VH-VL binders against q0aze0. Designs and how they scored, part 142

Target 1, 268 residues: q0aze0
Amino acid sequence: MKIILVNNRFKENTEKKAQEIAGQLSALNVEVIIDNGLDEPYAGTVDFIMVLGGDGTMLRAARRYGQRAIPVLGVNMGTVGFLSNIEINELAEYLPLILREEYSLEARMMLEVAVFQQQSLLTRVFCLNELLLRSNSPRMLSFALEISGQKLEPYRGDGLIVSTTTGSTAYSLSAGGPIADPQLDAFIVTPVASHIINKRPLVVSPEREISLHLLEEREAIIGIDGQIKMDFGAENRVLIKRAPHPLLMVNLKAKPFFTSIDRSLQRQ
Short names: E, the ipSAE of ESMFold2; O, the ipSAE of OpenDDE; V2, 0.75 times the mean of E and O plus 0.25 times the DockQ between their complexes.

## First folded at step 7 (VH-VL)

Design B2 (framework fv_inotuzumab)
Fold by ESMFold2-Fast, scan of step 7:
Structure B2 (fold): chain C 268 residues (1-268), chain A 121 residues (1-121), chain B 112 residues (1-112)
Amino acid sequence: as target 1 above (268 residues)
Amino acid sequence: EVQLVQSGAEVKKPGASVKVSCKASGYTFTNYWIHWVRQAPGQGLEWIGGINPSGGYTTYRRKFQGRVTMTADTSTSTVYMELSSLRSEDTAVYYCTRDYEGTYLVSPDYWGQGTLVTVSS
Amino acid sequence: DVQVTQSPSSLSASVGDRVTITCRSSQSLANSYDNTFLSWYLHKPGKAPQLLIYGISNRFSGVPDRFSGSGSGTDFTLTISSLQPEDFATYYCLQGTHQPYTFGQGTKVEIK
């Protein structure tokens, strides 16, 4: 068995813990590849991906490996989040189940984001939570939103979020979007500080294509899962579709989504 | 293994443009951003901007917007920074540096040797 | 812009001394996922900056054990436990969380 161990080097003690776990797995005849985020993604075949960290580390793992249809387990290393399944102090208990492949999988949709300059494809990336279009200056954006060829009235405001249902509890929530059951596949389109008071979030079929472009010369940024940033100008267009493969999240332990989000909202 | 090699020193007159190159080797060129940082005589380090060679995406510090252009040639693994309308205040050593992530400047780890650009009349 | 201030701006030390440099930001450097992008560089005249520490406390490959970093939020520290002759240089912190990315003004470590 070959496992990728994804760690977050930007939190104290995670590198040391990753090395300890790698040693334990090697003692059980498991080949371990450590991905600390600084090198290119491992290109070879692997059987399992173990993510050590919080939601941010899982988002990076999903972006790098999510389209390979490989089981991905989130192991929480302190920060409370929605994408981990077990805690680090529970890993020893669950490791035999992992090695025997005694777990279920939850499919989580991902976005495919393609950015163009005129007719030329500049880049294609995948993400688990969302694409954010936002102003990079004090000036509001004016931008066009097109859904499967249907042109909506122009948006004016600080930006727009196109989110998966998994991303409904991330930046979309902070911008006033709905909480979505992650078992559903849908795009959630949430305005950021819209100038038009009654612009509402949209819930859109995952089979539709969403297109965005600026209507005025403005400086804007496209953000992906809060981790990738790209400059976006009036000459650019972004196309958002459902990614070919969902992220396959490992379920070893029941983690009630709705009670977790309810508790979180009561504290805000 | 990883190397960034920059073009040589330049002397320019006010109002001219300068184009500095940075040739990368020892890693997958399109997997990392290249950022540019300068240091004027007697001053500290100043971030100018960066480019993603994979798509040609750029981000620039506001102060340089309209004067700086960054481009990448994937066939030669080379990034270029062109600065126009040069002023005496642009006299500095210009460095290119590699960083793996686009949203943040996480760990610019390998740096070019620097290119001295002198703007004088 | 996020202002980054180093203290002291200069210091004099002898080989073997413990040296501490601080870096303060005008706002938190933690992003929405609680990752902090604060790095430390050594810079000598005529040479490129050299990465010492990234992500607050992670030592870059080949960097001696005498260099360590710590901190959180807005307050960060670089410590050199036993100063060596090659360590007399200017040190910079870099915040990489908020655009425009900003360096501290530098701390010059001079021979006493």
Scores: ipSAE 0.006, ipTM 0.548, lowest interface PAE 10.0, mean pLDDT 87

Design B20 (framework fv_inotuzumab)
Fold by ESMFold2-Fast, scan of step 7:
Structure B20 (fold): chain C 268 residues (1-268), chain A 121 residues (1-121), chain B 112 residues (1-112)
Amino acid sequence: as target 1 above (268 residues)
Amino acid sequence: EVQLVQSGAEVKKPGASVKVSCKASGYTFTSYWIHWVRQAPGQGLEWIGGINPSGGYTTYRRKFQGRVTMTADTSTSTVYMELSSLRSEDTAVYYCTRDYEGTYLVSPDYWGQGTLVTVSS
Amino acid sequence: DVQVTQSPSSLSASVGDRVTITCRSSQSLANSYGNTFLSWYLHKPGKAPQLLIYGISNRFSGVPDRFSGSGSGTDFTLTISSLQPEDFATYYCLQGTHQPYTFGQGTKVEIK
């Protein structure tokens, strides 16, 4: 068995803990590949991916490995999040189940984002939470949204979020979007500070194509999962589709989504 | 293997512009930022700015704003840094370096060999 | 700007010596999620800088075990447990948490 350990190298004690876990796995005759983010993603076949960290580390792992249909387990290192399944102090308890492949998988849709300049593809990226289009200046954006060839009336505001259901509790929530059951596959389209009063969040089929372009010259940015930034100008168009493969998330214990989100919405 | 290969040394007069290239190979070009760092003779290292080749987003140190422009050509996996209105104080070795993408400068890991830019009459 | 100060600015050492270099920041380098972006570099004249340590204490691929990093908050240390001939160089710390990203002024390790 081959396991990739994805490590948050920038949090206290994570490198030592990753090495300890790698040693434990090696003692059990598991081949371990450590991904600290500095090397290219491992290109060979692997059986399992273990993510040591918080939601940010999980988002990075999903972009690097999510399209390979490999089980991915989020192991929390002390920060509360939505994408981890077990705590680090529980790992020893669950390790035998991992090695015997005694767990269930939850499929989480991902976005495929393609950015064009004229007819030329500039980049293609995958993400688990969302694409954000936002102004990079004090000036409001004017932009066009098209859903499966249907041209909506122009948007005017600070931007727009196209989110997965997993991303419904991330930036989309902050912008007024709905909380979605992550077991559903759907795009959630949430305006950011719309100047047009009746622009509402949309929930649309994951089989639809969504395209965005600016209607006037502005400085804008496309953001991916809050981690990748790209310039977006009037010469650009972005096309958003459901990614070919979902992220396969490992469930070793029940994590009650609705009670967890309900508690997190209460102020501390 | 990851490599960053920079263009050769340049000699410029005060007031001119210089454009230095950095060609990347051995990894997915659009997955990492490229940052530029310089070292003037007898001085320490100074961060200039960076570019995300995925879409061209740039960030510059304020003192270079208006004088520096970074661009990326994804078809050739090459990043360019252009510095205008050159002064004698701009004489330095300029390095490109690869860093994990995002909002922080986390671990510039692989570096180009450096390009000496000399500004003199 | 976040100021980063290294000490000492220079030191003389012999092969086999333990060398300690410190880096102090004017404010905490932990972000709101507890992540710290502090790295250490070796630099020789005529060559590119080389990454030694990132994220306070993580040794970069191929870096010898004699190099180690430690610290938290505003105070960080690079230790070379047994100095080798190839280690005579200038060392820099880099803070990557706060823009503009800043290097320390450097510590020159020279032959005694």
Scores: ipSAE 0.095, ipTM 0.634, lowest interface PAE 6.3, mean pLDDT 88

Design B21 (framework fv_inotuzumab)
Fold by ESMFold2-Fast, scan of step 7:
Structure B21 (fold): chain C 268 residues (1-268), chain A 121 residues (1-121), chain B 112 residues (1-112)
Amino acid sequence: as target 1 above (268 residues)
Amino acid sequence: EVQLVQSGAEVKKPGASVKVSCKASGYTFTNYYIHWVRQAPGQGLEWIGGINPSGGYTTYRRKFQGRVTMTADTSTSTVYMELSSLRSEDTAVYYCTRDYEGTYLVSPDYWGQGTLVTVSS
Amino acid sequence: DVQVTQSPSSLSASVGDRVTITCRSSQSLANSYGNTFLSWYLHKPGKAPQLLIYGISNRFSGVPDRFSGSGSGTDFTLTISSLQPEDFATYYCLQGTHQPYTFGQGTKVEIK
């Protein structure tokens, strides 16, 4: 068995803990690859991915490995997030189940984001939460939204979020989007500070293609999962569609989504 | 194993353009961003901008916008930085460096040897 | 722009000395997920900068254990526990959280 340990070197004690866990797994005849985000993603065959950290570390793991259809377990090492399943102090209790493959999997859709300049593809990235288009200056944006070739009336405002259902509790929530059951596959399209007061969030089939481009030259950026940022101008276009593979999240412990979100909203 | 090799020193007159190359080897070229940093004589390090060699997407520091252009040739694993409308204050050693991230400058780990660009009348 | 200030600008030291360099930012370097991108570089004339520490406290591969980093928020420190002859150089901190990314002005470590 071969396991990747994804850790976050920018959080306290993660490298030390990753080394300890690697030693324990090696003693059980498991080959361990440590991925701290600094090197290229491991290119070989892998049976399981263990993410040590919070939601940010899971988002990075999803971008690096989410399209490989490999089970991914979030192990929290601090404040409980939405994407972790167990705490680090529970790992020893659950490790035998991991090694015997006695767990359930939850499929979470991902976005495929392609950015063009005129006719040329500039980049293609995958993400678990969302793409954010926003103004990078005091000026509001004027932009076009197309859904499967259908042109909507122009948007005016600070920007737009195209989110997965997993991302419904991230930036989309802050912008007034709905809380969505992550078991559903859908795009959530949420306006950011729209000048047109009746622009509402849209819930769209994940089989649709969504495209965005600016109607006026403005200083804008697109953000991916809050971690990747790209300049976006009138000569650019972005195309968003469902990624080929969902992220396969490991469930070892009951963590009901709706009671979890309810507690988070009360706790603030 | 990982190497970034830059082109040689340049002497230019004010108003000219300069194009510096950075050839990468020892890793998958398209998996890392390349950033450019300069150091003027007697001054500190200054970030200029970066490029994603996968697709060629660029981000520039605002004060260089309109004068700097970064490009990547994936067939030769080479990044270029072209700076136009040169002024005497552009005299500096220019470095390329690689980094994994696009949004943050996390750990630019390997650097080119530097290219001295002198702008003189 | 996020200002990054190093202290001191220069210092004189002998081999075997403990050296401490500080780096202060004008605002927090933690991103929205609590990650902090603060790195330290060694730079010698005629050579490229060399990464020593990234993410506040992580030593880059091959960097001797006499180099250590610490700090949080806006206040960061590089420590060299026992200065060696090859350590006489200029040191720079780099904040990589906020664009435009900014370097400190540098700290020159000179032979006494």
Scores: ipSAE 0.005, ipTM 0.514, lowest interface PAE 11.4, mean pLDDT 87

Design B22 (framework fv_inotuzumab; at its last look DockQ between E and O 0.02; V2 from the best seeds 0.00; counts 0 for: pae E 12.4 > 2, placed apart)
Fold by ESMFold2-Fast, scan of step 7:
Structure B22 (fold): chain C 268 residues (1-268), chain A 121 residues (1-121), chain B 112 residues (1-112)
Amino acid sequence: as target 1 above (268 residues)
Amino acid sequence: EVQLVQSGAEVKKPGASVKVSCKASGYTFTNYWIHWVRQAPGQGLEWIGGINPTGGYTTYRRKFQGRVTMTADTSTSTVYMELSSLRSEDTAVYYCTRDYEGTYLVSPDYWGQGTLVTVSS
Amino acid sequence: DVQVTQSPSSLSASVGDRVTITCRSSQSLANSYGNTFLSWYLHKPGKAPQLLIYGISNRFSGVPDRFSGSGSGTDFTLTISSLQPEDFATYYCLQGTHQPYTFGQGTKVEIK
């Protein structure tokens, strides 16, 4: 068996823990590849991906490896979040189940984001939570939203979020979007500070394609999972569709989504 | 082998502009931001700004806003930093450095050799 | 702007000495996910800065194991366990969490 350890190098003691875990796995005849997130992703084949960190580390891992249809386990190292399944101090007790492949998988949809300049593809990126289009200046944006060839009335405001159901509890929630069951596949389209009073969040079939472009020359950016930024001008168009593969998240321990979100909201 | 190679030293008069280049090789150019950092004589390091070669998103330190422009040419794997309305206090060695994709300055790991820009009459 | 203060500004040391340099930020360097982007650089006149440590405590590839980093929140430390001749240089910390990104003022390590 070959496992990638995606290490969160940006929290104290993470390198020491990664080396300790790698040693434990090697003693069990597992080949370990450590990914610190700073180089290009490991290109070889692997059987399992273990993400050591919080939700931010999982988002990075999903972008790097989520399209490979490999089981991904989130192991929390201190920060409470929604995307980790077990705590680091529980790893030893669950490791035999991992090695025997005795776990269930939960499929989480991902977005495929393609950014164009005129007819030319500039980049294609995958993400687990959302794409954010926002103004990069005090001036509001005017932009067009098209859903599977259907041109909606123009938007005016600070921006727009196109989210997965997993992302429904991230930036979309803060912008007034609904909480969605992550077992569902859907796009959630949430306006950010819309000047047009009746622009509401939309829940859209994941089979549809969503496109965005600016109607006026403005300083705008596209953000991906809060981690990647790109300039977005009037010469640009973005196309969003469901990614070819979902992220396959490992469930070793019951972590019911609704009780977790309910508890989180009551503490706010 | 990752390399960042910068253009040569420049001497400019006050009020002029300077454009410094940074040519990248040995990695996928569009996967890394390029940031610019300067060091004036007898001073410490100062971050100026950075550019994402994918889409050209830029971020600048406020004190340089309106005077600095960063651009990227993906066909030549080259980033440019242009600083206008030069003053004597802009005399410094200017460095480019790469940082992995993202919204933070995570680990600028490889640096250009530096370009000395001298502003004097 | 997040201010980063290094101490000491300079120190004198001999080969084999243990050296510690501290870096203090005016606010926490942890982002909303709890990640901290604090790195340490070695800089010599006429040369480009060299990355030593990133993410508080991670040694960059090829960096000798005598260099180590620690800290959290607003207080960070770079330690050189046994100073070597090539280590006489100026050291800088860098916070990459909050824009504008800021360097400490530098610590010059000189021969005693």
Scores: ipSAE 0.606, ipTM 0.844, lowest interface PAE 2.3, mean pLDDT 90
Fold by ESMFold2, look of step 9:
Structure B22 (fold): chain C 268 residues (1-268), chain A 121 residues (1-121), chain B 112 residues (1-112)
Amino acid sequence: as target 1 above (268 residues)
Amino acid sequence: EVQLVQSGAEVKKPGASVKVSCKASGYTFTNYWIHWVRQAPGQGLEWIGGINPTGGYTTYRRKFQGRVTMTADTSTSTVYMELSSLRSEDTAVYYCTRDYEGTYLVSPDYWGQGTLVTVSS
Amino acid sequence: DVQVTQSPSSLSASVGDRVTITCRSSQSLANSYGNTFLSWYLHKPGKAPQLLIYGISNRFSGVPDRFSGSGSGTDFTLTISSLQPEDFATYYCLQGTHQPYTFGQGTKVEIK
């Protein structure tokens, strides 16, 4: 069995723990590849991905590996968020279940984001939580939103969030969007500081295609999961679709989403 | 073995342009962003901008917008930075550096040797 | 723009001395997902900058253990436990969280 062990090299304790866990797994004849974010993503075949850290480390793992249809387990090492399943001190208890593949999977929708300059594709990225379009200056943006070719009345304000249901508890929530059940597939479109009073958050079918572009020359950025930033101008357009494959999150331990909402949000 | 090798020193007159190259080797060129940083005499380090070699997407510090152009040639694993309308204050050593996470400067780990650009009349 | 201010701007020290340099940012360098992009560099005239510490406290490959980093939020520290002859240089912190990415103004460590 071959496992990728993902940690965040910017959190010192995760590197030491990753080495310890890799040693334990090797003693059980498990081949381990460590991905601390410094090197390129591992390109070879693997059976399982274990993420050591909080929601941020899981977001990076999802971007690197989420389209490969490989089970991904979140292991918390500190601040409890929405994406970890077990605690690090419980790993020894659950290792036999992992090795015997005695767990369930929860599919989490991802976004496929394509950024264009004129008609040329600049980049294609995947994300688990959200795309943010925001102003990169004191001036507000004027921008167009199209949903499956249907052009809405122009938006004016600081920006817009297009999130998954998993992302509904992240920036979208702070901007006034609803908390959504992460087992649902949907886009949540949340305006950021809208100058237009009738622009309410929208919940949109995952089968729709969402397009954004600026209506005036302004300095803007596209943010992906709060971790990737790209300049965005009047010559650019972004197209957002449901990603071809969901993130397959491992469930070893029941985590009641609804009864834990306030606790999880306070810890972020 | 990761290397970033830059083109040699340049002497230019005000109003001219300079194009500095940065040739990458020892890693997968398209997996890393290339950023440019300069240091004028007696000054600290100043970020100029960066380029994603995949697709050629760029981000520039506002101060340089309109005067700087970065391009990438994936067939030669080379990034170019061109600075136009040169002024005497553009006299500096220009460095390229790589970073995996793209638009963030997370851990620029390997740097080119630097290219001195002198702007004098 | 996020301003990062180093203290001191310069210092004189002898081989074997303990040196502490601080870097203070005008706003938190942690993003909303818990990542902090603060790194430290050593820079000598005529040489490229050398990465020492990334992510606040992680030593880059090959960096001696006399270099250590610490801090959180807006306040960060680089410590050199026993200064060596090759350590006389200018040190920079870099915040890579917020565009435009900014370096501290530098701390020149000079031989006394």
Scores: ipSAE 0.000, ipTM 0.537, lowest interface PAE 12.4, mean pLDDT 87
Fold by OpenDDE, second read of step 8:
Structure B22 (fold): chain C 268 residues (1-268), chain A 121 residues (1-121), chain B 112 residues (1-112)
Amino acid sequence: as target 1 above (268 residues)
Amino acid sequence: EVQLVQSGAEVKKPGASVKVSCKASGYTFTNYWIHWVRQAPGQGLEWIGGINPTGGYTTYRRKFQGRVTMTADTSTSTVYMELSSLRSEDTAVYYCTRDYEGTYLVSPDYWGQGTLVTVSS
Amino acid sequence: DVQVTQSPSSLSASVGDRVTITCRSSQSLANSYGNTFLSWYLHKPGKAPQLLIYGISNRFSGVPDRFSGSGSGTDFTLTISSLQPEDFATYYCLQGTHQPYTFGQGTKVEIK
């Protein structure tokens, strides 16, 4: 068995813990690759991905490996989040199940975000939580939102979030978006400080495509999962659709999403 | 081994343009951003901008916008920085550096040897 | 722009001394997901800057154990536990969270 350990190099003691776990796994004749994000993503085949850390680390892991259809386990290291399945102190208990591949998988929809300049593709990113378009100045944006070719009324506000249901408990929630069942595939389109006071979030079918572009020359930013930031101007377009492959999240421990959601939110 | 090798020193007149190259090797060229940082004599380090070799997306420090152009040639694993309308204040050693996620300057880990650009009448 | 201020601007020390350099930013360098992009570099004249610490406290590959980083939010520290002859140089902190990315003004560590 070959396992990638993904840790957050920006968190203290994460590297040390990764090394410790790597040693334990090696002692069990498991091949281990440690990915702290400094090096290129491991290109070889692996059987399992273990994410050590919080939601941010999971998001990074999803971007790096999510399209490879590899089981991904979130191991929380004392942070508050929604994307970890077990705690670090539980790892030893569940390790036999991991090695025997006795676990269930939960497919989580990801976004495919494509940013264009005119007709040229600038970048394509797969992400687990959301795409954010926001103003890079105190001035509101004017932008066009299209859903499967349907042009909505021009939007005015600080920005817009296009989120997965997984991302519904992330920035979208802070912007007033609905909490969505993570077992549901859907887009959540959440306004950020809309000029229209009663502008409501949209729940959109994952079969649809969403496009955004500015209607005026303004400084804007595209944000992806809070970890990627790109300048966005009038000559740019962003297209969002469902990623071709979901993230396969390992479910070792039952996590009652709805019964624990209040607890999790209170900690934030 | 990761290496960034830059072009040689340049001497330019005010108003002219300079184009510095940075050839990358020892890693997958398209997986990392290349950023440019300069140091004027007696001054500190200053970030200029960065480019994603994949797609050629660039981000520039505002003070350089309109004067700086970064390009990438994937066939030669080379990034270029062109600075126009040169002025004496542009006299500096220019460095290219590698970083994985160029939308943040996360941990520029490998650097070129530097290119001295002198702007004088 | 985010201002990054190092202190001191210069210091004199002897081999074996403990050296501490501080970097303070005008706003938090943690992003919305709690990642902090603060790095430390060693720079010698005529050479390229060398990465020492990334993500506040992570030593880059090959960096000796005598180098350590700490801090959070807006206050960060680079510590050299026992200064070695090869450590006399100028040190820079770098914030990579907010554009434009900015360096501290540098701290020159000179031989006493």
Scores: ipSAE 0.006, ipTM 0.489, lowest interface PAE 11.7, mean pLDDT 90
ESMFold2 (binder alone), look of step 9: mean pLDDT 92; pTM 0.941
OpenDDE, look of step 9: ipSAE 0.000; ipTM 0.462

Design B23 (framework fv_inotuzumab)
Fold by ESMFold2-Fast, scan of step 7:
Structure B23 (fold): chain C 268 residues (1-268), chain A 121 residues (1-121), chain B 112 residues (1-112)
Amino acid sequence: as target 1 above (268 residues)
Amino acid sequence: EVQLVQSGAEVKKPGASVKVSCKASGYTFTNYWIHWVRQAPGQGLEWIGGINPSGDYTTYRRKFQGRVTMTADTSTSTVYMELSSLRSEDTAVYYCTRDYEGTYLVSPDYWGQGTLVTVSS
Amino acid sequence: DVQVTQSPSSLSASVGDRVTITCRSSQSLANSYGNTFLSWYLHKPGKAPQLLIYGISNRFSGVPDRFSGSGSGTDFTLTISSLQPEDFATYYCLQGTHQPYTFGQGTKVEIK
């Protein structure tokens, strides 16, 4: 068996812990590849991906490996999050089940984001939570939103979020979007500080195509899962679709979504 | 072995343009952004901009708006930086450097040897 | 622009000395997911900059273990535990979180 360990080197001592876990797995005849997120993704075939860290590390792993249809397990190393399934101190207990492939998989939709200049594709990226369009200056944006070729009235405000249901509890929530059941596949379109009272969050079929472009030259950026930032000008257009493959999240123990989010909201 | 090899020194008059090349080898060219950084005599390092060779996507420091252009030729694994309307304060050593994630500058790890551009009358 | 200030601008040291260089940013370098893009470079006249430390505290491949980084938020430190002859150089920190990406002004480490 070959496993990728994804760790976050931007936190102290994670490399040492990753090496310790790799040693334990090697003693069980498992080949381990360590991915620190700084080189290109490992190009070879692997059987399993183990993510060591919080939700941010899982978002990076999903961007790098989520389209390969490989089981991905989130192992929390201290920070409680929504994308991890087990804690690091539980790993020894669950390791025999992992090696025997005795677990269920939960499919989480992802976004495919394509940025164009005129007719030319500039870049294509995948994400698990959301795309954020926002102003990079104090000035309000004016922009066009199209859903499957249907042109909505212009938007005016600080920006827009296009989110998966997994992302409904991330930036979309902060901007006033609904909390969505992650078992549901949908796009959630949430305005950021809209100057138009009529603009409401939209819940849209995942089979729809969403496009955005600026109606006026402004300094704007596109943010992907809070980890990637790209300049976005009036010459650019972004197209958002459901990604070809969902992220296959490993479920080794029940994690009740609704009671977890309810507790989280009461803490705030 | 990763290498970035830059073109040779240039001497230009004010108002002219200069085009500096950076040839990459030892890795998959389209998997890394190339950024440009300069150092004027007696001053520190200054970021100019970057390019994603896989999609020709560029980002530039606002200070250079309208006078810097970055391009990539995937057939030769070469990135070019062209700076127009040259001024005496553009006299500097110009470096190219690679970085995996160009939307943040995470770890620009390998650098070209530098190209001295002198702007004088 | 995010301002990055190094202290000191220069220092004199002897081989074997412990050297500490500080880098301060005008705003936090952590993104919303807790990742911080702060790196340190060694630069010698006539040569290209060389990456020493990335992501606050991670040594780049081949960098000796006498180099270490620490810090969070707006305050970061590069430490050289026992200065070697090849370490006399100018050191720069780089913030890669906020565009435009900015370098500190440099710290020159000179032989005493």
Scores: ipSAE 0.011, ipTM 0.579, lowest interface PAE 8.7, mean pLDDT 87

